# Ledger of designs, part 6: VH-VL binders against Uncharacterized protein ycf53 (ycf53)

Target 1, 237 residues: Uncharacterized protein ycf53 (ycf53), of Cyanidium caldarium (Red alga) (o19887)
Amino acid sequence: MNRIRFISLILNLDSCDSNIQEYSRLAYVHDLNKLMDENFVSLLLIILKLAKNSKRLQPTYHNVYLFNLLKSYALSEIDGYVLGHFSRGFVNTLMHYKNAQYETLESLLSANNFFEANKFTQQILLELAGEQSKQRNWMYFTDVHSINHQSVSDLNHLWELYSQGNFGFSIQKRIWISVNKNWKKFWKKIGWINSNSKWLKYPGEFMWAVNAPPGHLPLFNQLRGVYVLEFIFDYYL

## First folded at step 4 (VH-VL; framework fv_amivantamab_arm2)

Design s58 (from a4c with heavy chain Y54W)
Fold by ESMFold2-Fast, scan of step 4:
Structure s58 (fold): chain C 237 residues (1-237), chain A 121 residues (1-121), chain B 107 residues (1-107)
Amino acid sequence: as target 1 above (237 residues)
Amino acid sequence: QVQLVQSGAEVKKPGASVKVSCETSGYTFTSYGISWVRQAPGHGLEWMGWISAWNGDTNYAQKLQGRVTMTTDTSTSTAYMELRSLRSDDTAVYYCARDEWFGELSPFDYWGQGTLVTVSS
Amino acid sequence: DIQMTQSPSSVSASVGDRVTITCRASQGISSWLAWFQHKPGKAPKLLIYAASSLQSGVPSRFSGSGSGTDFTLTISSLQPEDFATYYCQQANSYPLTFGQGTRLEIK
């Protein structure tokens, strides 16, 4: 891949090119890192700002990865100016999210702090479910009806984008369907139970990194019943 | 408010089995798990295993696998630990403790008073 | 299994002293360590969890620190009621394992 192709990806200029959708995550990461230097970093940041202003910039996992990478290389005054246009978070800014907690979640995810991101996601869900769920520190099956569809979608989108498509409720749902909605096979496939079908010890035995099994994060406590996660899969995703 | 009350002391012969109970009150029984921990005379604490009060899922220490069974009775908010094929070195005080498998709660935040099991010929 | 080793095995101290107990894990356990106080005839009592989080109701003179493999429990200004055996416990992996205990005697 070359510099012109990366610019085209940012601007969504190739509506007819299926190769972008078929381009593997590993190949994209490899090619992008090979092309990084301070002049190209500054150019790409300016292009992101221009694409945002023209409403062509989409929060794809490619663009999220790119932006996060560019932040680590940003050194110039112009780089700082451009980054200021995304001060509330890259995805939060592009999607115009109306929840301040999503800014905190995005900050944690962008730093690859998956452990704290998981805890914060659980906190957001409990708060959205209502005061009784917060007091119990867990969600009773009737509480899930208080969470609106858009909130679950927004949280899922952040997890999916910051994990290169590896994490999120949508990924978990896809895996759940692939095992014919068998809960024990689902838990085993996403790595919540071990080969002997025993629950992993929270939090030490879980993997708090992007290379964990697909669907491994965010966690949800299944020991109080599968209804809440089942409801999310069936009605909210 | 939260209380775990265990059954009384037991004296058993080698080869027998013992079943210790742990009756809980002051919280929603099915929202927590119960861990069992023992202490032999002159020795330290030893974790035996854990059971979910919601669905009865268990995880036992490997050295006790095949000799220990943990169960719950939701109607009485009681957990049980049965140890079979008793040996003299199973003489210990057996404790139940409230455990949270998942979440931010402190582990073993409430304990039963202990049950002395003596295995003697 | 993760082996937990405490030092010292016993310590004698006077009221008002600062006492430190050390716990070492045979493998990395991040911060997933708890400290328990055990008095004769009583059940153990949770003092510290997640290496440094003070359990509700436990006096502020107790504090925990450390991460990875090396951990410490500190009692500032020792009180008569602190006479007890102290145990560390790793909560990183099954099976859960305890240190051998440190017996604290008041001089």
Scores: ipSAE 0.580, ipTM 0.817, lowest interface PAE 1.8, mean pLDDT 85

Design s7 (from a4c with heavy chain P107Y)
Fold by ESMFold2-Fast, scan of step 4:
Structure s7 (fold): chain C 237 residues (1-237), chain A 121 residues (1-121), chain B 107 residues (1-107)
Amino acid sequence: as target 1 above (237 residues)
Amino acid sequence: QVQLVQSGAEVKKPGASVKVSCETSGYTFTSYGISWVRQAPGHGLEWMGWISAYNGDTNYAQKLQGRVTMTTDTSTSTAYMELRSLRSDDTAVYYCARDEWFGELSYFDYWGQGTLVTVSS
Amino acid sequence: DIQMTQSPSSVSASVGDRVTITCRASQGISSWLAWFQHKPGKAPKLLIYAASSLQSGVPSRFSGSGSGTDFTLTISSLQPEDFATYYCQQANSYPLTFGQGTRLEIK
């Protein structure tokens, strides 16, 4: 990988081919440190600020991943000033999300704190579903009708972008469809039940890392009904 | 207030079966699971298995698999644990405890009073 | 199966003492450990869950700490009603397993 390619990817000027995204990710892991000197990091932060101000920067797996990586190289007061233009969170800033809870969720996701991000996502969904769901601390399938379509889409987008496409309701929906909407096959594929069709012990047996099986997170308590997740798949995504 | 009330003490001969009940009150029965834990005289606590009161899914300790069956009756908010082919080393106090295994951090927060099962000839 | 080992097997203490009980898991269990108090003729009582979270209604003199494989239950100022057997329990994976117990007795 070279500097021009890196700039192209972080500004979302490259193709959306999913295979190219996977190969690009592997290349970054092995060679990125050879590209990142102090002057190049400073230049990239200035370019990101300018791209944001021009409204040309759009969130993708690539630029979210690279922006998080850039934070580890931002070592000066000037770099802090530039990153301050994204103080609400990278995706929140670019997408103009109005919900302050999404800033907290993005902060957790950007730190790879998937356990707390999962808990917070469930809390947001309960609050969106209404007062009774919040008081019970879980969602009946009937409560899902109260949730705004855009709110589910926004939550999904944050999970998808901060997991390099590995997590989110949209990823779970694709897997569900790929197994002909068979719930037990779905749960096995995303790693919620083991090979003997037994539920994993929450939280210890679940994988709270980006390399978990596709669709593993966010969790949804299926022991109290499949219909909430089914409704999300069919109507909100 | 949450309460779990178990059936009374039982005396059984080797090879018999015992079925212990755990009647619950003070919460929505189907919102939690029930675990069964036993303690033999002079020994520590041993987990036997878990059942979901919502859908009846179970997970049994492998040592007891094939001899234990856990069930629920939602109309009476009662959980049951049946242990078959009893041996003298099954003599223990048997407890039910409220729990949840998925999506919640619930740890045996309420327990039944215990049921002494004695296996002797 | 994950084996839970407690130490000591018994401890003698006086009212007002600080008592420490330890629990070791045979493999990493993160923070997924609970502590129970068990008195003769009564059901076990949950004291601590998730290694360090105090159960509602439990006196603040009880505290838990640790992560991974090594865990500690501390009673900061022992009261007469605290003489009991204490058990740790891992909630990381099935089957759930308990330590052998630590008997807290009067010195």
Scores: ipSAE 0.495, ipTM 0.773, lowest interface PAE 2.2, mean pLDDT 84

Design s8 (from a4c with heavy chain P107F)
Fold by ESMFold2-Fast, scan of step 4:
Structure s8 (fold): chain C 237 residues (1-237), chain A 121 residues (1-121), chain B 107 residues (1-107)
Amino acid sequence: as target 1 above (237 residues)
Amino acid sequence: QVQLVQSGAEVKKPGASVKVSCETSGYTFTSYGISWVRQAPGHGLEWMGWISAYNGDTNYAQKLQGRVTMTTDTSTSTAYMELRSLRSDDTAVYYCARDEWFGELSFFDYWGQGTLVTVSS
Amino acid sequence: DIQMTQSPSSVSASVGDRVTITCRASQGISSWLAWFQHKPGKAPKLLIYAASSLQSGVPSRFSGSGSGTDFTLTISSLQPEDFATYYCQQANSYPLTFGQGTRLEIK
């Protein structure tokens, strides 16, 4: 695609700006306006800002989608930039996440490997809750108090950004509230129980794909019980 | 060390009921489900149903619905399978096996030793 | 119900042989298939889960492959202790179903 060529021009603009900046700037602005694709333009602007500044940047899930699409093209300029500047992951780098496990989670999510991403998310939550929760592989209500707000927010943000806004704890909370906090209606709406109110067969009957029902992922098995879920929805999100 | 230990062999008359136990150890009982599988002499493996040790939810094979009940006792980490209105074709070795629950894959990774139930007049 | 069909129903082989057993599902089950070894007087033993993952403690001569509807269990170099009946089982949806079994017999 012609649009992909503009990335290299934009990324290299500042390196040549002392001699040709004014003329090139006007030409590039004209070309960007012709794309008629707000998401692509916003991605290019984010890349440009990252190249010039080390401040935290907040990408949209459209930015994430387009960046992953862009990575699928074998362009040497983009490949060199991605490996150099986004070695820790696109969202992890832009948001300045401090947890090395988030790099692994982002890698799984970017590959649409939601099954392994779900398992890894639960492992992270158990570790954040403390050693006893990790050893027994599930969390009592008292253990949830050990998890800080920022960690839940960061995990939620990764799930939301890599699912076109379809997955994450925040999406689950929104749906829960929309059914007046009725747990059985909530579980039916996110696709965890069937029309007879029976739990789906894990893992086969769950949908490990972005087109699953909204809020379908991540699963909450390590958080056991509605009180832990309610606490996370009300106090962490 | 994960272990599932079943109750001993039973001989029953047609029309009676049998209750087989499966005592577990070496893992967190409520983190997994338990499936029950049987094998009649000369036949293959047949799934009977599943129970969640977490909340007691069950799913039974349609042909056994109404005759089978699965329960758990978390205080003893034990699962139970009761089969009622026994017929001669219920003669089989009955197994419990550790099954999946949200997040932990099992695929029947550990089994009880089996309980022979003989139904004869 | 998802019907699981194994082929062959029995196979005769010698120690050191490569043995292949196949399993076909009546509808797509992704990778949610397990393989079990069953010996007389013993409980079934999990060999392979998620179609291709080797269970801990199972010898590396056992391997699984396939996805969707067609699956294969391979024993690369048959040992005396491998003579048994082998079952595939779909873990995709309720009710869970097993293949009819493949008897592996001494040639």
Scores: ipSAE 0.350, ipTM 0.691, lowest interface PAE 3.8, mean pLDDT 80

